VH-VL binders against Putative dimethylsulfoniopropionate lyase DddL (dddL). Designs and how they scored, part 18

Target 1, 232 residues: Putative dimethylsulfoniopropionate lyase DddL (dddL), of Cereibacter sphaeroides (q3j6l0)
Amino acid sequence: MHSLSERVEQLRLNDCPDWLYLLHEFDALYRQGSDGGSRPIRTHRKRVRDSLALIVEANPAVNDRPPEVKPVTAHLGRALDLGERGAVQGMSRALARVAGRLTWEYGYEKVPKALARKYAYCEILGPRGPICAERLILGFVLFAPSTTYPQHSHKDIEESYISVAGAWSENDAAVHAPGSLILNRPGLEHRITTGDLSPCLLAYAWTGSEERLNQPGMKLSSPRKARIEKGI
Below, E stands for the ipSAE of ESMFold2; O stands for the ipSAE of OpenDDE; V2 stands for 0.75 times the mean of E and O plus 0.25 times the DockQ between their complexes.

## First folded at step 4 (VH-VL)

Design Q05 (from D01 with heavy chain Y102W W103S; framework fv_dalutrafusp)
Fold by ESMFold2-Fast, scan of step 4:
Structure Q05 (fold): chain C 232 residues (1-232), chain A 119 residues (1-119), chain B 107 residues (1-107)
Amino acid sequence: as target 1 above (232 residues)
Amino acid sequence: EVQLVQSGAEVKKPGESLKISCKASGYSFTSYWINWVRQMPGKGLEWMGRIYPGDSDTNYAGKFKDQVTISADKSISTAYLQWSSLKASDTAMYYCARLYDWSGYFDYWGQGTLVTVSS
Amino acid sequence: DIQMTQSPSSLSASVGDRVTITCRASQDISNYLNWYQQKPGKAPKLLIYDASNLETGVPSRFSGSGSGTDFTFTISSLQPEDIATYYCQQYDNLPLTFGQGTKVEIK
């Protein structure tokens, strides 16, 4: 919702060079390895890039949203410093330029106190992000050290994570290298665990229908329930 | 094993102060809410409030906000419920309970502290 | 505050009977409801969480159902050790609130 008295003229992406620069770095991340990897990963990378190109060309509206912080955002400076020295330094530099303008939030109605202290996410491009789009969501998730982000799933939404900073694993798999893409298919549960020494910063992309991206229907599985289901 | 061990029964007069305790063991004390629940003789359960020992964040039910103080000491893994001036209507069994935040339920309970306030 | 009302307040049934207790919330609480058993002189024990999930170690004769404002707790075949008071509890909003309890006795 907009107030007429608050607006003289609508800002658009071409008026906001720091946001545009950040989107160029998202394009670069999803362009790497386009000739390699599994077919589903290559298809996802292309889908993200194609959607992003059309959105940028359309010069979408940019909303000035109030910045918000969460306890985990105390780790953001450290995560950006780590990323600036790695394979994704361009993304880290672009994000640093807009760090003070981000709206950090939780994606769930009920978040356990322990998890609420150790994670948050921010939407950059999407129906709720500063850069307006209906069929693609791009953003970041920030984790404190030694965080377990429990099993969760999304109906009819294809999600990817690309490492920007920090060590992490998904579903107890090996530690992922910076710049590597992990693809999470619709309806399948996945869990993220971060390393003990550093915060972890992940770039994410969601593809799906306009209706699904506006109402993703996210659900957390408790660590206890997940353990019982696995017989651990 | 997870245990919550509460202090022993108390017999007090109206106007006296009281502080009862709940000592936790077998888990990370700073990572779970400790809740206090009152049960008056022959009555049901009433949630009074809670504390998160990791940052001393508290929430109280409205009727108890000005009647009791909930606190915790991380160094000895102990939560407290305190009255500055007891009333006869404070006569009850008091339970501490650990909250499993994911599903909002109490997974471990103390054995209870019986507080009797009479002349 | 969200008010939780249980029905009945007390009941007497025979061993082997199906026992049903209902719990009504004063507003929509989705499935954010838990059920506890309290035996005389003991602290309460969790039986059912998130309206319908059986806690580990709890006998399968106990079950829960419902969503929104109306919830049901069932004991499919009452046993002597099930003599207790049963409570529903919501966690949709603070303050956390319990139903008044249903006392189950054997006749």
Scores: ipSAE 0.075, ipTM 0.645, lowest interface PAE 6.2, mean pLDDT 86

Design Q06 (from D01 with heavy chain Y102F W103S, light chain L94W; framework fv_dalutrafusp)
Fold by ESMFold2-Fast, scan of step 4:
Structure Q06 (fold): chain C 232 residues (1-232), chain A 119 residues (1-119), chain B 107 residues (1-107)
Amino acid sequence: as target 1 above (232 residues)
Amino acid sequence: EVQLVQSGAEVKKPGESLKISCKASGYSFTSYWINWVRQMPGKGLEWMGRIYPGDSDTNYAGKFKDQVTISADKSISTAYLQWSSLKASDTAMYYCARLYDFSGYFDYWGQGTLVTVSS
Amino acid sequence: DIQMTQSPSSLSASVGDRVTITCRASQDISNYLNWYQQKPGKAPKLLIYDASNLETGVPSRFSGSGSGTDFTFTISSLQPEDIATYYCQQYDNWPLTFGQGTKVEIK
């Protein structure tokens, strides 16, 4: 039966084609070929895809959060333009459809003013996202040009970043281009530095237990002086 | 080679204190949770709690929270399980195990420490 | 706490038999379930992770399936060295919980 109570029911994923389309593009992003062929990377990509498939099949609740902007979101249009021209154009198009519905946040209790001007993140799927899920977090982080994001780590959370737009490096390693995946293992500190010419937009995935994803335990690390070690 | 080496068997009387150890080698000790698992004679496995040696953060199963203390010394890559006052029901094999956080499995186990508490 | 119930608690089978063990979670744990083998006097050994993935070095006769609340572990052709107790373990939430174990013996 079609009744009034059925019509005022909680919105679910199948009622929200733009959100579903965005999740299809996350699946495509994590289905692309291996970035190095290592077991941890392959296992992570499979875990994200398998978790996402189960979540989509369950048709979870959708609760749009009040839209929120941060100073860095002035760069979002440029980042999406850059992504439209690259290997991840499908993701850029899908994100553009929901751009006005995003809740951009800092994720920390206190953020230095300089950093607050240059970054923000938004959770798309997760305990705090518009698409309800407890065992997988999917979202985006946006950086202004020439941003250095301090060292931080997560316990019991395996995190990946896939470049959507812009150039960046992690822990002073090689520069990463759109489409590349970087896997951050639980407990390891990482630092992100973005290039000078354009903003950087990264898709991220967090996998872990329900307990850990509800309380990620993120802490910013203070800069440390270089150490010279004796021996090995 | 990743190894977890536990201290030797203990025979104790009720009311005595005890501290057993789990020494890790072959990996970054501060980057993985160390877990303690109890197995009473002829029984199954019970997760007791865990410690993250990098910052000494601990979590306990409710049954064990007031019975044991888990600690670690990162300077010697060693985790500890301690009782202030043993009881006969603490008689069991105790395993330490490293957690692979991504898939929530124990990838390396210590050989076990048998603790016998009798009067 | 999430309760894990295994069935049967014990079984006897002949070499070459197909052995099936079931594990049921008290709530939806998606695919966050692992299977271990424990031989007498030894620490447990991981066989299957994330419900269906075979750990490296583990023989292909071992397999796992299921999601949500109902999971199955199978030995397609039982060998003498497979005589052990098998445990399922969930990691959807803390505390980590194990099933009570299934003892596999020769008939």
Scores: ipSAE 0.007, ipTM 0.504, lowest interface PAE 11.0, mean pLDDT 83

Design Q07 (framework fv_dalutrafusp)
Fold by ESMFold2-Fast, scan of step 4:
Structure Q07 (fold): chain C 232 residues (1-232), chain A 118 residues (1-118), chain B 107 residues (1-107)
Amino acid sequence: as target 1 above (232 residues)
Amino acid sequence: EVQLVQSGAEVKKPGESLKISCKASGYSFTSYWINWVRQMPGKGLEWMGRIYPGDSDTNYAGKFKDQVTISADKSISTAYLQWSSLKASDTAMYYCARLYDYGYFDYWGQGTLVTVSS
Amino acid sequence: DIQMTQSPSSLSASVGDRVTITCRASQDISNYLNWYQQKPGKAPKLLIYDASNLETGVPSRFSGSGSGTDFTFTISSLQPEDIATYYCQQYDNLPLTFGQGTKVEIK
């Protein structure tokens, strides 16, 4: 009836304590620091936590992807060291436990060469992550010092960034420190600039429909497109 | 103050064309989906479709794909719902609604009553 | 398409009564469900989003619960101004779909 190869069992989250530990730190990260925050930020934090709780309880499939590195990954050790000394120590320690299993990627069809040397992201939970989920994406973005991440937007996706390590600003408005959450509403364009002294590591969460999270429609604004839109 | 203001009631005969409007104010029109919802007399709510004015992307419920056209004019912050040839079965109240956080309708227009009879 | 079924289709209750309405999805929609109130002659109004979150300005007597396929909407102490039809709506997948509605009347 069954051959030996047919007895291979699907790994599930409860079989993978380091991944489960990392997800518990995501829960903690989205539970802290919302006092005095706006209603949209509080609503988003609760939405991420509630979705994550349902996913963890369902004990989803785990399909480890082949580890991949990018040039910016050389900065990961430094970022984790900075995070361990900062406000979000638990997340930094949890991420360190799985660092060797991460699949770093760009997420765009074409990425400018200058940017390709200075950033990458990895999906932890989601349709394309090691931990399978259809309605929530959790992951990390790593930036080299002095990186400008071009204007981008997501339709039908609510996105947040929480600083794990390093300093950064959105739309050149304000410097964000470790532990702070920035909420990007669907459809609005955002530019990220990192500080000169250290790499920047951000935890991110995307909430959206199953359809939208499987096909996020990510696109970077080109310099020419940005100029045309500004002029028109 | 966010507001969606719809065009007035229409009385039409079968076979006639019609275009109704939903004018938005108080927010960035190009940053939110505008949805059209039908309610036949004495019946419940039925989602027809939506448009994202920023890029004119549209989605339709299968039943309405070939029956209506949804469009928008960014210059006057107005969304439209259009029929090329009305049928008696199109008699209904039509609402426009803004979609927030990809999930829920936070603001609704007051509705446009369309009556199609011979 | 995801089918949303409400129960009951209508009910009559007295002022002060606890009113419970259920909504069942034809497939798992996690917590991607909203509840709306529609008073006679008016547009619908959002009461509850993401299954259990009360919208700002909505009285605390309204609540929601559930996940997956089974959802409940409750009015803890019915008031005269609560006479309306209540709709559940899923947003897990397109097309967006509503339940058929539950008409709440005071006897």
Scores: ipSAE 0.021, ipTM 0.615, lowest interface PAE 7.7, mean pLDDT 84

Design Q08 (framework fv_dalutrafusp; at its last look DockQ between E and O 0.01; V2 from the best seeds 0.00; counts 0 for: pae E 7.5 > 2, placed apart)
Fold by ESMFold2-Fast, scan of step 4:
Structure Q08 (fold): chain C 232 residues (1-232), chain A 118 residues (1-118), chain B 107 residues (1-107)
Amino acid sequence: as target 1 above (232 residues)
Amino acid sequence: EVQLVQSGAEVKKPGESLKISCKASGYSFTSYWINWVRQMPGKGLEWMGRIYPGDSDTNYAGKFKDQVTISADKSISTAYLQWSSLKASDTAMYYCARLYDWGYFDYWGQGTLVTVSS
Amino acid sequence: DIQMTQSPSSLSASVGDRVTITCRASQDISNYLNWYQQKPGKAPKLLIYDASNLETGVPSRFSGSGSGTDFTFTISSLQPEDIATYYCQQYDNLPLTFGQGTKVEIK
């Protein structure tokens, strides 16, 4: 038997101030340019901000997913404490307000047990929610100390990471400072290595077509290829 | 300096095969999609398809799927557009273009004019 | 396929005039639209990307606006060197599609 009391009216972004505030902090992160950043970095920052503005103006549906934790989320509190003391304190405060509502998960269809203990991500805005969007994904990746993370290349996705907390390097290059944007261009496979002293929390953004963002290609088997073969 | 340099003009008869080229320089060839665009005389631009040289993945517009083959040779940073059997309706200017970050064509080749007449 | 329709197909204007071209998509493409200029005998050149962003080195008299299905391209003060055909192009979904073009000529 269904009654009105058993139905929840669809929540929209304007009904969810903590989610809206988190999105404002994403906007702020992508407005902070590196001094004289390259044209590709400036272009990517503007694309993220423009897409986000259009999504916010559309007042999208909010479908909170059941909260889920992974072993690495035991480090989240420490990462947020580090971020609060750094250059990106606004983001850390905003994320802390929704920390209990996050659905942490893995990007791969099969994850080695060692990696599964040291890594997880959560999507904040995107096709998989909680904030519904088709052409922009915003989220976080959390790493334990001393984590090495291999990552797939993205052919049709423009991907960036901005450090919120902790020290990390990509492909054994120099350590990236909090607030710095690293742009992973299509075709780049990268290996992320985190420092030994603290967890690492990265904000990420993906821009791409609706079709591609629904199936970013992070899995061992291509979801798009499987869907085509099944006529989905 | 990023450049896409295309092969020279071709004059062919119906039924002949043809392979035209687009040589890239000044950037990582394997990291960007190369697209082919047709422009028939006096007509607009028409996207034919693309290749990602890093893994040779291809996409074609439906109209062109059975008409042409797109390929690339990483060792010489060159993309190709090929017909097994040309038709008079293939008479057109063909452009290669680099796709930047899934979004826009930031660099274009100078074009290859293909004329097919009997 | 997403169809892109431009209006007008051609126009003639005087130097210094404001020129406006519109582009309509058959479905919502957000801001995933670019504008290109093609001068006679030349390859196309990117002018505007993501509906409203001016490409580096492009004169400020060119601008773009719109989102969803309706887009506008404007030349605020037409110059003789602006004689060209202008194309919109969507990149929201494959296949990539162009408008039919708008030919701009001087009176």
Scores: ipSAE 0.357, ipTM 0.746, lowest interface PAE 4.6, mean pLDDT 85
Fold by ESMFold2, look of step 5:
Structure Q08 (fold): chain C 232 residues (1-232), chain A 118 residues (1-118), chain B 107 residues (1-107)
Amino acid sequence: as target 1 above (232 residues)
Amino acid sequence: EVQLVQSGAEVKKPGESLKISCKASGYSFTSYWINWVRQMPGKGLEWMGRIYPGDSDTNYAGKFKDQVTISADKSISTAYLQWSSLKASDTAMYYCARLYDWGYFDYWGQGTLVTVSS
Amino acid sequence: DIQMTQSPSSLSASVGDRVTITCRASQDISNYLNWYQQKPGKAPKLLIYDASNLETGVPSRFSGSGSGTDFTFTISSLQPEDIATYYCQQYDNLPLTFGQGTKVEIK
């Protein structure tokens, strides 16, 4: 990576208090319960916190990205309202202050039409996101109600999810409420199903090899097109 | 629980081929990198390379690229390190190790001593 | 390749002594550094991961600190069973690389 601040007038994190406060909420979120959980969860949680602390200290570049919306982002306001009532209300409040500046995207080159209506993600911090970093990716993913995101895996990337709003389940396991941290280890297959009544907003963090974070990919393992969300 | 069991010690002559094995058990073999680490007599640890058995992706340290072949057989949860023509300088202890994430070696095999007489 | 320079290459200390080993990376590796112990005739064993975290079952006399390029590993009170060679290892980039090792002996 390069330092943009030394070549041209460059907006930096310390100039952007709303971004900085959002990162403070990520730090608080991953500090919460850092002494508990399984070894993989504790290791991942500390890696996220340590990486974030070093990134914030470095006062990194902030490269504005044009705001982008997707069909699912019509649900964002309600997701934020719900999050302000929940276990991670600080995160929801901080995200709300930058909500109009988010660049919502899809993770696939070709997205199934039913799925394209029901999800999107945005990067907050990372190689492509507004807050520049190479050793950590932080962001949010938003789901419409009644969404099934297909089974997938991430080689060399360990991913965690924390619900900001809405209920969801992983691999048909028990439904998870806002505030619960779920860890998806590298290479393990993983699918997401959201509840019927409200949108679901998840915060995520990716840790992994530097090469993979610069060029992350996702591989569908065994999609069944008849089971992919059909507009419900 | 998690175990990596390596094949037994080998005594070879220069020019001979050799394939040593590392059998994994107690976890999803296809979901973790298996690495090979060399330790020459009285020397330190050297990372040789690794394989991701799920898709057979490999990486090699530069000095070992084209010197050895790393492979895996998913059906029997076994990784391999292979030479087509051994040299006396290949005399060493060889360890297989599982890489947690991409970061650290959480389980190690017992080692395979390879002796190549000059 | 990231060069890991470990110091000293060997040391002798008395039981109960505080032992400190340093490891310097040729470039910033954040906290992506581990410490291993290898006793004679055995496979290496992870002691410290991500610079400062004790692996399960590792005695609290072992500790690690540092970030960026400079890292330290400490045994607060050396015990006879701590005779071993200790290695640092970075995992910020491929190839994965180890320091040359520090042999610890009892004098």
Scores: ipSAE 0.014, ipTM 0.584, lowest interface PAE 7.5, mean pLDDT 82
Fold by OpenDDE, look of step 5:
Order: C-alpha cells, then structure tokens, then sequence
Structure Q08 (fold): chain C 232 residues (1-232), chain A 118 residues (1-118), chain B 107 residues (1-107)
C-alpha cells in the first residue's frame, strides 16, 4: 500500500486568484492619482509598480499563514464599508475577499498597551508572505478611531501610505483622505493620528534591501520634547 | 516570562572599580531600552541612564554623565553599570529596568546593593 | 530637567480610607506620566501608565488622572498591603525624572 504521500504542491500566485487580484489593486493604487509634482513620490510609485510587476511575473510562492486577529480587527468591517464608498473601492473589495485569511500582527514583540487595541498590520506581500517577495513589502495598517501611533522611523526603508478608508494625519501636517499618498523617506520620523469617528485603513508599501525588509526592526524615538528640540 | 536578574550585592572600598550586571530573559533583548535607576538609602528613585542593546545607543542623566558607564552584551542579553572609581556616596541600591515602548518601566531587576565604605 | 513634585511626602490613613497623592510637573508633560509602587525591600512596580491607564493585574482601587502639569494618584480604599512608597515618573523629556515619593502608612 504505497502511501501516496500527496506532495502538497506549492501554491503559486497564479493558483490564488484572490491574492492576484489584490495585487492588481495595489498596482492600480500606485498607478492612479497624481504625484503632486513630487519627484520622490513619483520615483517611489514607479519603484513599487516595477517591483510588483516583476514579482507577479515571476509567479511567486504563496504560503498561507494561519489567520490571526487583533482587537482592532473588530473595526475592519467598518473600514471596508467605508473604503467601498471611496476612491479606492476596488482595493476595499479585493481586501474583503481575503479578509478571513489575513494574519494581523503588531510588529513588536510587545505592543504598547495603549496601542494594543487600536492598531495592527498585515503583510500581504513580502518576506513574511503570504505572497513571497524579498524586495518589496505590501500590506495594510488598521487603526481604530482616536489612535495615536507613536513617533518612529525606518532605517534604510522607504515607506508609503495610501489611505483606503478613514481620515488620518501624519506629524500633524495635514488631514488625509482616501486615495491620498504619504511618502516617508528613510529615517524620517513620523507619528500617525486618526480621527475620532471612523477607523482608518491604510495600504502601505516598503522598499529597501532584502536584509532590511527581512529584519526591519522598530525603535521608538526619544521622548517627545527631545524630538521637538531637535526639530524632529 | 520576562525577567531581569541582577548580580549580587557588592561591598567595596573607595577608589575601587565595580561592574554590576543585569541579565535579561524572556524577550528580545535588542528591542527594548534597559535603564539603570539608583536609590540611595532611605531616598527616592533616580534615573541614571539607559542603553538600547540593539545599537548600543546610550543616554545619561547629567548627574551621572562621566560618572558611570552603561554597556550591554547582546550575545548574553546582559546590561552593565560600571564605575571606574567608587565613592562612599555611591552606596545605594541599583535597579535595572526595561522600558516598555511608551516610556514606562514594566519589568525591574531585584536590585543590586552596593556598599562603599572605608 | 523636568522636576516632579509630589505631595504629600508622607501620609498615614486608616484601612478603607481614600488616599490621594498629587504630582506636579515643572512644565507641561501632557499625559506622559507613570505611577509606581515600591514596597520595602522590593523593586518598584508599575501601577499606572500614561497618567490614567491601569497596568494589567493591578487592583481597580488604584487610579490616576490628570494632564499637563497636575496629576493625581488615588487609592479608593486603602488596604494593608498598600503600605508602600509611591512615585510618579515623567517621560516627556530626558532625563527621565521621578517624584520624590510619597510614603503611605496605615494608622
């Protein structure tokens, strides 16, 4: 009785249409809209699109991770509803299709207690999958209403946020609406705040070296006043 | 479980050097600040300084700058506080404490009593 | 440096009494304030973080309030096990600083 060890064939992106369509929405997201006349933003958008195109063409492995929820995911439904009404409705719908397959994480061994119920992120594409990639990370960040994400920066990682749903601000500079893109250059200190009425759902992209993306690390900045005094 | 275990009590004479240790376990040692806090006999808590073991970034309170050295060995998840030359006034309990991401100390070592007497 | 001034330096109360400790910062520190309990011969223990958040496992009789420069720590009903020195601590700016402490005793 030859136990046909059914070689569980490694799933690839082309075998997973819902993930593929979500990536198409990311492509669309970074293709659509204006760069606001910003060369760095234009370059970043192009980099993300080009990288994504190459990754998709390569038909990467898909390793489904065990789904995991966080307290903030209670707000995901509302965020998706809001997103479907906005400029990025395609993204919201595509995300909804895979919502039950997401692995939400804090990105810290221990998340700050004040943030534990109001924050989580999930990686869609990257070293941690489910879609395997080494030089690009795509995912989502979810915030509850009235959330403050603490000041931080990313060493050697360029980051962009594109709003899918909800209003939010970075460094108290502006209020961002769905479709708005914010670019965080490597080493740029930034703090995120959300409004008090609605959750905030952000699509994010990280670009950087394979080494950095595999171990991005997070370090909180110095106390607030010290940062202010330094002009950060 | 997160634990900070400090080295044992020290009895020293003025002028002697001393290095005390704080061994961390149960978490990513390189991802959190380790702080040192002094408590003189019958007195309050004094923040001395901190180290981020991930990159060895250090900060000192002005009072303790150049008076002590804070270091870490990430290979053994241990932080250190050292004096080159002890004074009688250094007699105190010394605590190591982990900073939990928002600026509060959630875990403390049991303390190291340092007695400096002639 | 940011100075933290606690009041009173010591107090004696009866079991069941409401105990209130205040901490004043020399400047606006928003809600960047924590409260610790230190029992004799022991390391400090976190009770309240960010001015008003109760640490996990801490009894509900402990609470904190305030923002800016004035903060209050409260024990709603003092228990025998609450004999300790309590400290406020700011993290708005370096150096981190503690209040001078408040010794709580039972009559």
Amino acid sequence: as target 1 above (232 residues)
Amino acid sequence: EVQLVQSGAEVKKPGESLKISCKASGYSFTSYWINWVRQMPGKGLEWMGRIYPGDSDTNYAGKFKDQVTISADKSISTAYLQWSSLKASDTAMYYCARLYDWGYFDYWGQGTLVTVSS
Amino acid sequence: DIQMTQSPSSLSASVGDRVTITCRASQDISNYLNWYQQKPGKAPKLLIYDASNLETGVPSRFSGSGSGTDFTFTISSLQPEDIATYYCQQYDNLPLTFGQGTKVEIK
Scores: ipSAE 0.029, ipTM 0.596, lowest interface PAE 5.6, mean pLDDT 91
ESMFold2 (binder alone), look of step 5: mean pLDDT 94; pTM 0.949

Design Q10 (from D01 with heavy chain D101E W103S, light chain S30Y; framework fv_dalutrafusp)
Fold by ESMFold2-Fast, scan of step 4:
Structure Q10 (fold): chain C 232 residues (1-232), chain A 119 residues (1-119), chain B 107 residues (1-107)
Amino acid sequence: as target 1 above (232 residues)
Amino acid sequence: EVQLVQSGAEVKKPGESLKISCKASGYSFTSYWINWVRQMPGKGLEWMGRIYPGDSDTNYAGKFKDQVTISADKSISTAYLQWSSLKASDTAMYYCARLYEYSGYFDYWGQGTLVTVSS
Amino acid sequence: DIQMTQSPSSLSASVGDRVTITCRASQDIYNYLNWYQQKPGKAPKLLIYDASNLETGVPSRFSGSGSGTDFTFTISSLQPEDIATYYCQQYDNLPLTFGQGTKVEIK
């Protein structure tokens, strides 16, 4: 019999304390060094926090996705252990609580073979995440040791990376410690290189309109556009 | 220092073609959207459309998609707004404006190009 | 399209007065709203971004508030140089849209 009592009730964020706890740690992460950095960085941190506050208050739908792993996720345990001893240990603890529920993916339609072995990401909050949101994407990217990740210009999308665990540098200039943020700036090439001894775990945030953020993958590349470029 | 410098005032007759320009300097031209905004005499601001010079991607407000063409020339850091056939109703001040890359506000504006279409 | 409606369309006030302008979006735009000042014969100038943040170099007498569909712009103590038309603008979705403007005059 199909009765209303047989229907699965939609879970909301307030019904999911481990997800809510993780979002509280995202808020804390984007509050660190609030008077430091350039105006764009300070404005971005505030925009992420303000957007997150509005989303949490709205108590959005929660739809856990099937857990999935990639080769790089063999490094996740080590990265979480490093985070427990670092400056952003709260985030590492919160992520550990949901580690078995994460859906790791590439996001790119075409991933270079070398990179496919050394990275993956998971969306936590967003159009494709377990926590439903249209105007903010929050997630993690995990890198193996000695990974080089090229930065690409993003149109009209505000993207940041904050170190949770491991060491990384931008354009071979400076080593960034846990809590350090980079803001992806169009027109400037920012190459991320991870250290040789440990994996690197970065939190990321994307802000933008529903239309801009509801695109497949981290590169915001449309499958339709890619097909047109390939002549199919 | 960032500057957007627009071409001078134009006086045209209905049916004539026109191409006005917006020359950018002081920043990476290919890394910011350039937007066109119309203001008819005594009226408010209307967003017409935009171009991302790095890949020539464009967006138009529906009202303007069949009336104007927006283009850019990366080699001279210049964006363009073009009409194939002007109407008297195109009489307006036209502004180009740079969109701040991480938000939807216009941080720099050109001085405006007055286009008068009459007789 | 998202329609932006300002109130009032015009006002006249004395130097030192508190001036309040409202802007209403036809749908929820979160805090994705900016405010501009336009003086006669000049291009608009950004005053407030993301509903409540004051642009660098803009006097502290200007402020903004609101989220969702209802937004407010305030001048706490009107000065002669504030004679201008003020516009709200949303950036939640394309096309970008402006309010019709509020003309502020000093008697």
Scores: ipSAE 0.153, ipTM 0.686, lowest interface PAE 5.6, mean pLDDT 84

